# VHH binders against Probable E3 ubiquitin-protein ligase RZFP34 (RZFP34): the designs that were tried, part 31

Target 1, 302 residues: Probable E3 ubiquitin-protein ligase RZFP34 (RZFP34), of Oryza sativa subsp. japonica (Rice) (q5jl96)
Amino acid sequence: MGAMDVQLESTAVQHGQAKINVEEHALVSLLSDEKYATEKTEDVDPDDYEKLEEGIMQYGCAHYRRRCRIRAPCCNEIFDCRHCHNETKNSIKIDAVKRHELPRHEVQQVICSLCGTEQEVRQVCISCGVCMGKYFCEVCKLFDDDVSKQQYHCNGCGICRIGGKENFFHCSKCGCCYSIVLKNSHACVEGAMHHDCPICFEYLFESTNDVSVLPCGHTIHVKCLREMEEHCQFACPLCSKSVCDMSKAWERLDEELATISDTCDNKMVRILCNDCGATSEVQFHLIAHKCQKCKSYNTRQI
Short names: E, the ipSAE of ESMFold2; O, the ipSAE of OpenDDE; V2, 0.75 times the mean of E and O plus 0.25 times the DockQ between their complexes.

## First folded at step 18 (VHH; framework vhh_3k1k_2)

Design y2 (from s32 with T111E; at its last look DockQ between E and O 0.56; V2 from the best seeds 0.00; counts 0 for: unsure alone 64.0 < 65)
Fold by OpenDDE, look of step 18:
Structure y2 (fold): chain B 302 residues (1-302), chain A 125 residues (1-125)
Amino acid sequence: as target 1 above (302 residues)
Amino acid sequence: QVQLVESGGALVQPGGSLRLSCAASGFTFSDYGMRWYRQAPGKEREWVAGISYSGSDTSYEDSVKGRFTISRDDARNTVYLQMNSLKPEDTAVYYCARDYSVATAAEGDREFDYWGQGTQVTVSS
């Protein structure tokens, strides 16, 4: 009864150390002439550079990676960030009368996470020399070591945005930053983002959730729009215009309606098209009425 | 996890044509616009083209206008870049990314701009 020595050839999985060549993308800050005093990183002594990067991405909270905390101007307490403050101060444990939000623009003091020095809002700690946030906005008092978000301050919005300045434009009429893809094509709606989502009722302008611009110019959370579509709701909750190209759906409806015998009385009805705004007089149908101008079935009787 | 896989890159002669593809997974493709970027050797990554989530809106960088066409197939979760009249200056690694219709607030831990490995386009005689 021969003991078959099953030589388990330990295939040494050579974990190829993918040397992440952190190519030092020299952030050639194209200093466009707006005097945001990015202090010229003069020839920072290599030693000073090491100090600036000390503890990078190692500090912060669930909301931000940063190397400072803030003193809240409203209550004089110290928090890791504005959101930590707001979560704490708006907790059910807090008396409703005492609930408040941190005014982001009014933050004046920060505490270095490395050395504990409290100082005026600056990007660099005056004591230990650490950079408290690789991204820093003096207006919003925002610090973030995670620059992968491609943060930028939009003067038009008055707040910091993500996704890279070059990928967006500020529409003054809509009051927000839209994708460059929409620069020449979007329907401008005054204050389009300065309202609550029509589905979830969350305020859109400061939402951290992805927002869609509908063909009608109204805005909605991407998730909420998806939910609508899943429920076969294809009309804008605000203006009743179609939220997507329904042409194929209308063609199918044409085919379906053609199979239904005209058992309906020769009754004419007046309809208004929600998509194009045209009024038409059409034969009454139990299922749907087609706009005579744009051929949409997104119509209502008037 | 969001995944983007670019393909279709090749060596072509000046004046030639290529069609790049980007296969998307890990998110609802139809909910997002898409963009193409390119990065030439020794240069920064630059925006090339974009298409809205609905496909009704397209935009192009000025140097590629009239030569490149972005399109999407939602059934295949794929965005395309048709490149015609290729020039040596179009030589680059091409990447695709999601397009966000609205810039969100710089709040919270959001992952932004997923990139694939890219596809090499070389235009040479």
Scores: ipSAE 0.779, ipTM 0.917, lowest interface PAE 0.4, mean pLDDT 87
Fold by ESMFold2, look of step 18:
Structure y2 (fold): chain B 302 residues (1-302), chain A 125 residues (1-125)
Amino acid sequence: as target 1 above (302 residues)
Amino acid sequence: QVQLVESGGALVQPGGSLRLSCAASGFTFSDYGMRWYRQAPGKEREWVAGISYSGSDTSYEDSVKGRFTISRDDARNTVYLQMNSLKPEDTAVYYCARDYSVATAAEGDREFDYWGQGTQVTVSS
């Protein structure tokens, strides 16, 4: 379609602009009454400013608040959000070959929640003038009214994140945005965020639930780690390293073992420490063996 | 509801020391890291120090490294900031905040942690 032909079919031109922006660079914006007014070069009706705020925080789904719905490019059905689509179309109850997820970057059409107009992806409704999401990312096609989450787009991840860009850095090796607290000290595990949580099996990279980075560098949901610890499981499910400071627990175990007599005093065994990796030859004990290097009881006989 | 209460701020001479405390409630403290921020008059709030949930990782803004030490006491749900060799430029209101180890994906509904009143540290002229 040529430029002059596109002039006669304005909706087709808008779709072409959206695809060009996805391929060339990421566009992210935060629309407000003040920003909207300062960016205009022409007179704006005061009632138009009031329309931008109409319905804010009053629309959306169980997942989050926005003033639009999306047309899924994969199945051409309308859903409140990407998660609503995936819960319906990617359930384990669906035949495996029919399961699919919504390709978020390929969304081309949205439906205004206030007036019902379907249009190409834009922050403001072309018909009624409402802002469909105070946070808007053209790359992710993400609309969100709740800016208290401090959303930003991470080019390294290729998706939007929450918590404020200044509080995080993108770790290329681990494959995600980690807290600046971890910047120079975390154990880097290649692709640490690009797998499922070992407890609940939800994919961590796209999870909206809080994730812990363990001392060993492996990752797990915060809730799943808490459940693990509540059942006295203190070793990483992937590598067996301790997930927290066990010093007090080891001190209590020292006291317990000092009380217990061991009739195999002359027997020696070889152990491997799961925490520091050292091997030791130690006195056999029925209950536990202490690493001679780091003093951990998180050991196994080899 | 998440609540963070800072204390220990005072007026101090240059070169002096203070220890700040932050008492946490409304969440499982041992699940999360903690951060300290400060805001001087007319300046933006800036990060100062942080500690991971396990205590295995700590980090500091360059201007306070070697002078400030962050620590945590999970039994008391409290994070501390020991400030030594204080300088006039350390004068600010100090705030603590919960640290999220990973910036999770957008598209979720999550309560935002609000800033408290903080604790005033003044290093005298």
Scores: ipSAE 0.777, ipTM 0.908, lowest interface PAE 0.6, mean pLDDT 83
ESMFold2 (binder alone), look of step 18: mean pLDDT 80; pTM 0.818

## First folded at step 19 (VHH; framework vhh_3k1k_2)

Design z1 (from q3 with Y100W; at its last look DockQ between E and O 0.35; V2 from the best seeds 0.00; counts 0 for: unsure alone 61.4 < 65)
Fold by OpenDDE, look of step 19:
Structure z1 (fold): chain B 302 residues (1-302), chain A 125 residues (1-125)
Amino acid sequence: as target 1 above (302 residues)
Amino acid sequence: QVQLVESGGALVQPGGSLRLSCAASGFTFSDYGMRWYRQAPGKEREWVAGISYSGSSTSYEDSVKGRFTISRDDARNTVYLQMNSLKPEDTAVYYCARDWSVATAAEGDREFDYWGQGTQVTVSS
């Protein structure tokens, strides 16, 4: 039975080396001399400047110093600001079904506080020429004569913030503007600011009160944190991690426990450290158990 | 009223060390982060360092990293800036300021920036 020698003719496919002539397109950087036309600061007529500043800081409400009122797009009523609207419309005197918040971004009409002209949202009154807010944000429809707050609009937040843009960064994961101090060191928690304060249950993202970021990455009102501390509560309400450096407190506790022989019968217990997450087996103590890894007394029996 | 008082500024030689102090009053010091700034002659004020309210987070401007250390003593309501390996370029008036960990919504009347009078640091041969 004949071994058919299948002569596999090795057709030498001549791989033609296509010399890709990389034509060095010399990107002639046309340094277009964009003549920065020094737009001549047209000499704003001194009279026009006076008009712009007329009534500065003299108008507004408890929330904003501004020289305009807003027509609420939701109810077509006039209010000094969105907060005034919301306070009014969410009053206990208002039927619950009729309660609503003003959609800030949808405001289209403002009323000049000086001349009463109603117009589209603009910084300057089209009638009398007054500036209706030294700070103006077209997105938020925000007017404020008090620029000491160093207002800025954060596109990431979608709202105006205070404190100067240079002092904060927007964390997209946390969903808020944090201090530049925290830029490389904060515990990044998804939606950290898009929840209620764990103490007062007020929504934090738009809070007018100072908010703190805890070492654990959770957020709380500064006032609420203070209240916790006053009540000797030093664990995060959400994750139970220590909210501050407790080292000194732990040292004191070491000293105190050294004087108390309340070790019940050499009973060993398993503990979990809330601060470092380590599990330890320690001798049972009536008062507290020390983490064997990080030396914290912020522990629980498991 | 919030008050910040800087101290510890001096004339030092290059390579020298200084420790600045900022004594705070008029607010609950332990609830707030703190910052150091400096302003050199003819230059804008620049951020130098910051520390969170808990002290767990610190940050530094790149030019001072590894040389400067910010710390705080809540019992004394004081923030410190340890400055080592000082350079002529570190010559400035140094200011401390209260920090805000989270940018507040642009609502209500809030006092934001509190600055002291500053302390002069001069690094010269």
Scores: ipSAE 0.539, ipTM 0.807, lowest interface PAE 0.6, mean pLDDT 85
Fold by ESMFold2, look of step 19:
Structure z1 (fold): chain B 302 residues (1-302), chain A 125 residues (1-125)
Amino acid sequence: as target 1 above (302 residues)
Amino acid sequence: QVQLVESGGALVQPGGSLRLSCAASGFTFSDYGMRWYRQAPGKEREWVAGISYSGSSTSYEDSVKGRFTISRDDARNTVYLQMNSLKPEDTAVYYCARDWSVATAAEGDREFDYWGQGTQVTVSS
């Protein structure tokens, strides 16, 4: 960074992100029978409806709630879910030649959590009639009882997403579903979602954590961006452009530099502005150099 | 604890105007966009308008374009919906919600946002 880090006053340290509680009463009021299918289904017999709900939210693993387990097509072992498999078979502690991830689209067999029957992938257990996941995607082989997440399958991504399909659009250049708010206005970067977060190294395309789209169009987890800002890092890790509006920070720096008496500074330096790309020749300062074109202090000496 | 409190709903005549407010707490407001939804009796909740975290991008459902304006005030952690030229079909309970820039992958736990009580808008003569 060519500029002095200027700390902005922030509330990010004091519970800037709070957990959201959903009462069981509110969740039940949001559910409908049509959420069991991606297309219009035949009407479910009312007498069988209680069986479909048996055990809902009572089964699953540490990762999420569903009423089945999977047989891994890669190693033919039974796991609670794809993440459980990957944690045991693809950890750094496993011999590198044996490490592997479960290929989600190749799952062919599931085991009902209520009756134990192993069967081909389907939403309703062939033996006991229980619904194994209130949300079901036959493409991803995904079962999930918690429909408050508003899951949908995105054909463009080839995987299931959360947040409600009416709230997003697929951008094929960026490679992900972005909020409809951004439909006509985002900075479009090829493959913007097909990389690891530069802070925590989790692959962003398949991440279950919130992702921010920076002004430059690059992407990072929201929590990782906040961590950067708490440590006074305000430049994109990929391209060095400022990650937020720094105008007030630049104004404060203007005022601080104006109050510094330096009676012996007459040397010039060349700088490159990380925000606009311009080069400038400016007077040397011990603290910071201002771009003459865009007036940003996010600069480096060249 | 995420909390969203909607206000400003009222009974108005067709052609009238209202301004709705949504006060937010429990998260870093400037990190997220915001959306307005509405729900008429007997219908599903539907998206109305959205604004990006920076305030520079806005989007609207087709039936409200040109009549509604969304805005945000990060200093007060508040999003607004200015509603002009109101019609009877705009009658609904209006809710706000946090907007995520990216739809994340579905295989995992994620806590759902809290919805407030909403604010009733009634357009009738």
Scores: ipSAE 0.593, ipTM 0.812, lowest interface PAE 1.0, mean pLDDT 81
ESMFold2 (binder alone), look of step 19: mean pLDDT 78; pTM 0.793

Design z2 (from q3 with E107D G108N; at its last look DockQ between E and O 0.48; V2 from the best seeds 0.00; counts 0 for: unsure alone 61.7 < 65)
Fold by ESMFold2, look of step 19:
Structure z2 (fold): chain B 302 residues (1-302), chain A 125 residues (1-125)
Amino acid sequence: as target 1 above (302 residues)
Amino acid sequence: QVQLVESGGALVQPGGSLRLSCAASGFTFSDYGMRWYRQAPGKEREWVAGISYSGSSTSYEDSVKGRFTISRDDARNTVYLQMNSLKPEDTAVYYCARDYSVATAADNDREFDYWGQGTQVTVSS
């Protein structure tokens, strides 16, 4: 009856009685209280519905609630999950020559949390019949009982994502799944997700932290963008385009400059707008220059 | 902690207009995009419109394109849906949700953002 139970109940209420679809291009499965499904299923035994819920949300680690552990193919030890392995085997406390990460796609053995049987990766325990994860992806070897995350496997990324596949699309050029809001309007930058965040230098593609796609198409962690803005940095570190809607800031600059007397009325300078790329000849001002085309103050003298 | 409160739904004649509001709290609103969904009686919830965190990108489901406009006001932590030329098939409960620009890896600890009560829009002659 904890927070996880409330999440599951809310998800079921919000979606009504609609069946949960499996993903198109990878073998993944979702099991529900009302229906049980896997690849190569025979007629569903009524007893299988009871085993969907047996132990659900009661096993796992802080990273996942699931009803199995994994045997790490790299060191042949058992861990609750890939992240638990990496925290143990790839920490700064470990001799540098022994540090390693678990290769997620190479997991071949799992251990049922309820009966202890070690077996090949499958959603259902071959010994006791329990479902080891309500969400299961055979490609990623991922088990997760918390289906409120709306997990799916993206064949283009080669990993599982969260947030519901209907809400995202895979952009091959950018190399990741972006919100469908961006599908036909994002600035498409080749390999935009296959680099380190320019602020914190952590690799973005597999990040567990939220990532922003800037109007220019470049990418930064959400919290790194916020830190940038807190230090009054409103231009993309890679291309200088504005990272947000600056309309109110430009209006305030208009008002500020209107109250300042300037005796350099006759001097003209040529500027390049970082936001629209236009060049303009404008009256010199000590503080700022406004693009004549898009009205942005994000400009530089050329 | 995320809370989304929809308002502005009403009974309206075909061809009429409404403006829906969604007040957001429990997260830094300007960091995230926003989406609108709707659910008609006996139907699955469906996506209607979305807006990016910066406001520079918007997208619409085909049946509402040209009639609905999504917008955001970061000073008020509010997303809006302006609905024009309303039709009986637009009758539904409307919900907002936070939009994530990038689908994160599935080993993210992020909790589900619960649906609000929504706001009822009824278009009948």
Scores: ipSAE 0.711, ipTM 0.877, lowest interface PAE 0.7, mean pLDDT 82
Fold by OpenDDE, look of step 19:
Structure z2 (fold): chain B 302 residues (1-302), chain A 125 residues (1-125)
Amino acid sequence: as target 1 above (302 residues)
Amino acid sequence: QVQLVESGGALVQPGGSLRLSCAASGFTFSDYGMRWYRQAPGKEREWVAGISYSGSSTSYEDSVKGRFTISRDDARNTVYLQMNSLKPEDTAVYYCARDYSVATAADNDREFDYWGQGTQVTVSS
């Protein structure tokens, strides 16, 4: 019974090392010095300058000082601004089925407040030459003569903001423009501004009211936060973390509790700290339990 | 009405220290962050430092990092700027302003940016 020595000829496959000459194509980034040609502000004829400024801050509505009105693309009616439109069209007098908001980005026609010319959305009237808004945003179709607001368009938000572009940064995760004070320190919460205020239930992203970013990263109207504080509510409605520095309050509570012998029986309880997330076992107290890690009294029994 | 009153500005030698104060009134101080700005002669106003409403967040312009410290006392409605290791380049009028945590939509008609009269800081030999 012949042991067939199957000589497995080990064919040495010469793996030809293809030296991929990675020619480092030095992408010479042609830094095209786009000389921003300072277009010489051509000497705007003094007369043209006067025309541009004619009626500045004299026209508009309660919402905007501007020298144009808008033709609403949704209903083809003329309004002073989108807010005037929305107030009118969402009034109780309007059938609920007919209620609608103006799509701000779809506005195509404006009416000059000085000469009455209707034209495509532009900053300057094609007829009389008046500037229809010292601030103008082509994207938002926004006109405003009051530049004291330091308006700017945020591409990330898709809307115009106030307060100066240099004072804010757009957080893509939170979905809004936050103060530069918060740039490196805020708790970044996905869609933090794309929800309703936890107190008044108004949508925060487009709110005209001041909004606070809590230390926990959740957002709330400043007025609503104030109201909470006035009612001695210092925990975030969404995550229960303290909304401010409570250290002084905790110190006072330490002093108060030291005077109250109401340590019921040697009952131990397990607590969770809302501020730091630590669990502790502490002696039961009727009033409050102190976190053993961060010393907060913002705790709950578990 | 919102009022901000800056104080503490003085003439100091290079390497010296100053503490600026800004007293705030006309709003609930604890609800807002605060910022310091400065304006040197012939220059634009520039941001210097900021503190959040809760005091949990602070930020500084790069040229003042490690030298300046912003703090607040809510009980006194006052924001402070401790300035150490002062340089001639720090010579400016210093202003305080309210900080808004979130940029408001441009759909409001409220007044924006309240400034005091400022306080003069001069750093000279």
Scores: ipSAE 0.819, ipTM 0.934, lowest interface PAE 0.4, mean pLDDT 87
ESMFold2 (binder alone), look of step 19: mean pLDDT 78; pTM 0.786

Design z3 (from q3 with S56R; at its last look DockQ between E and O 0.49; V2 from the best seeds 0.00; counts 0 for: unsure alone 63.6 < 65)
Fold by OpenDDE, look of step 19:
Structure z3 (fold): chain B 302 residues (1-302), chain A 125 residues (1-125)
Amino acid sequence: as target 1 above (302 residues)
Amino acid sequence: QVQLVESGGALVQPGGSLRLSCAASGFTFSDYGMRWYRQAPGKEREWVAGISYSGRSTSYEDSVKGRFTISRDDARNTVYLQMNSLKPEDTAVYYCARDYSVATAAEGDREFDYWGQGTQVTVSS
């Protein structure tokens, strides 16, 4: 029974070290000093300036001060603004099947409020030369003479916002423009603003009402948050975390509970803290249970 | 009507400290974050610090980090700016403003940022 000595010939594969001569092509980026020719702001003829400002803040609707109306692409009717359209077309007088919202981005035609000229969406009237909105966004087809709102277009949101671009940043995960105060500290929740308000059930992303970002990262109308607080509700409706600093309230509760001997005889209960997520075993109390980790009374029995 | 009244500005030496106060009225103070701005002579107004409505989040401009502290007292409807290690470059009129946590859609009549008269801070030897 012959032991076949299989001479495994170790073929020494000579790994040729290809010295990749990475010739550092020093791309001398010729910073061509493109002299930004300060295009001399050609002296806009004073007369042209007066025309641009004609009727400023004198036209528009309850929603916008503007010197144009829009032709709605969806129904081919003329409205003062998108909101006027939507209010009209979603009224109870309109058959539910006919109700619709104006697609803001699809507006192509505007009507000058001064001369009545209908034209393509532009900031300036081609006929009379009036500026139809001191603020103009070509993407949103938005006109507004009231620049005090500090309007800006957010590409991330796809819509115009107010409050000044410098005061906000776009959070791509949350899907909205948040205050710069929150830039490094907010709880980032995916699509946080693409939800209904947990209180009033209005869609938050396009809300014209003030919205708060809770410490937990969930969002709510400021007014709705206030209403909660007025009713002594201090837990997030979505995740039950405290919506504010409750430390003082907990201290008061400590004092109150110290006076109340309503401890049922040595019954231990397991609790979950809504704020920190810790579980604790504590003595049963009729009123409240304190988290042993973070000292919060925002707890539930489990 | 929303009102903001800044106070506490003074002349101080370099390395000195000041505490600014902003008293707020005309709105539910606890529902809003607050900001401090400053404007030096011949310069644009710049953001300095901010605090969220809950007080849990604070932010600072880079030049004031570690030196300035923003805080709030909701019971007094007041936001504060503690300024330590003051520098000549900190010389400005300081303003407080209401902070909005989320930028609203342009489709609303928002009562925008009310500015007080400001308080003068001068840092000079």
Scores: ipSAE 0.729, ipTM 0.900, lowest interface PAE 0.5, mean pLDDT 86
Fold by ESMFold2, look of step 19:
Structure z3 (fold): chain B 302 residues (1-302), chain A 125 residues (1-125)
Amino acid sequence: as target 1 above (302 residues)
Amino acid sequence: QVQLVESGGALVQPGGSLRLSCAASGFTFSDYGMRWYRQAPGKEREWVAGISYSGRSTSYEDSVKGRFTISRDDARNTVYLQMNSLKPEDTAVYYCARDYSVATAAEGDREFDYWGQGTQVTVSS
């Protein structure tokens, strides 16, 4: 584990209100980026440097590691994190009138996990000098000690993301950061990430679970797509387009149909191809109908 | 635990070809895309190519377009990088990594993705 080179956010991109730019805070220069560490260590007392690392990865909650807690601006109670607040205050077991979520951008006070000092949001505790999160975003009020996630703030999304800014791009129509692998090849669906997963019904935009982008441009959790495929469901739940390349499956179906005599077929039928949208008139078959245009069996009679 | 093992690196002449392999374990390979990176002597690791979970989308760094081809074999849990028309500038240690289709929200734990040992490609005469 310790030999793994940790990916860090690029210094070439400046986030909106996020103060993760090395020029704006000396603590950020303590990251494993040699350039940033070299430029900032001249101004830091060695004792203060060791204090900044005190308690790293030893505090936090079930959701992630950080060295502070938050005061919820909505109810004035203290929680380990925004998710801990929402699990307590927005549970189905809470009276519906009183249910609420913590507004992440409105957090103004944090409590140091080491000394208990309550202060305005900033990366370093004003009392004991500890760094409360190796990653810090002033916009999201996000503190996180585990920088192996390669967090960055996306101005287009308005929230922090993981996985390294260099590996993603923001698609304004889809409303989220997608892998650069998809940059010139994804089907662009308006608000693709601003809906619930069609299988588990959890909101995708703010999900901490991995999300797949289907060939049609619709989105679904990775785990939910796997469950769908395990139940032999290979069509998008929203638009019925195939979720993967079915060419080999269609070729095998061609072979199976070639060995079957359909003595019950006495008529032509019209079909709609779910994959390409074309209509075709084909001979009726009890098992399957093949699109004349794109050769897919993902069709329906109309 | 995610494990990635790169292989196929060798010493080749300029203009030659190599095929790199990356064997993956510790996760459901067919659920995720894959990426190749390389690190030349004295330089930072840089992205080379990527392939989506379905294999339908690929992307390449400009300097390798038309020369390198990424592919995957889900039955063998393996991603490949076919490298043609190799140049001395392609000399590097090559690494593979898991690709995520969407950058998920930052408030939460994620398993740390480990780099393998890589495989050395040397292009010289």
Scores: ipSAE 0.714, ipTM 0.876, lowest interface PAE 0.7, mean pLDDT 82
ESMFold2 (binder alone), look of step 19: mean pLDDT 79; pTM 0.799

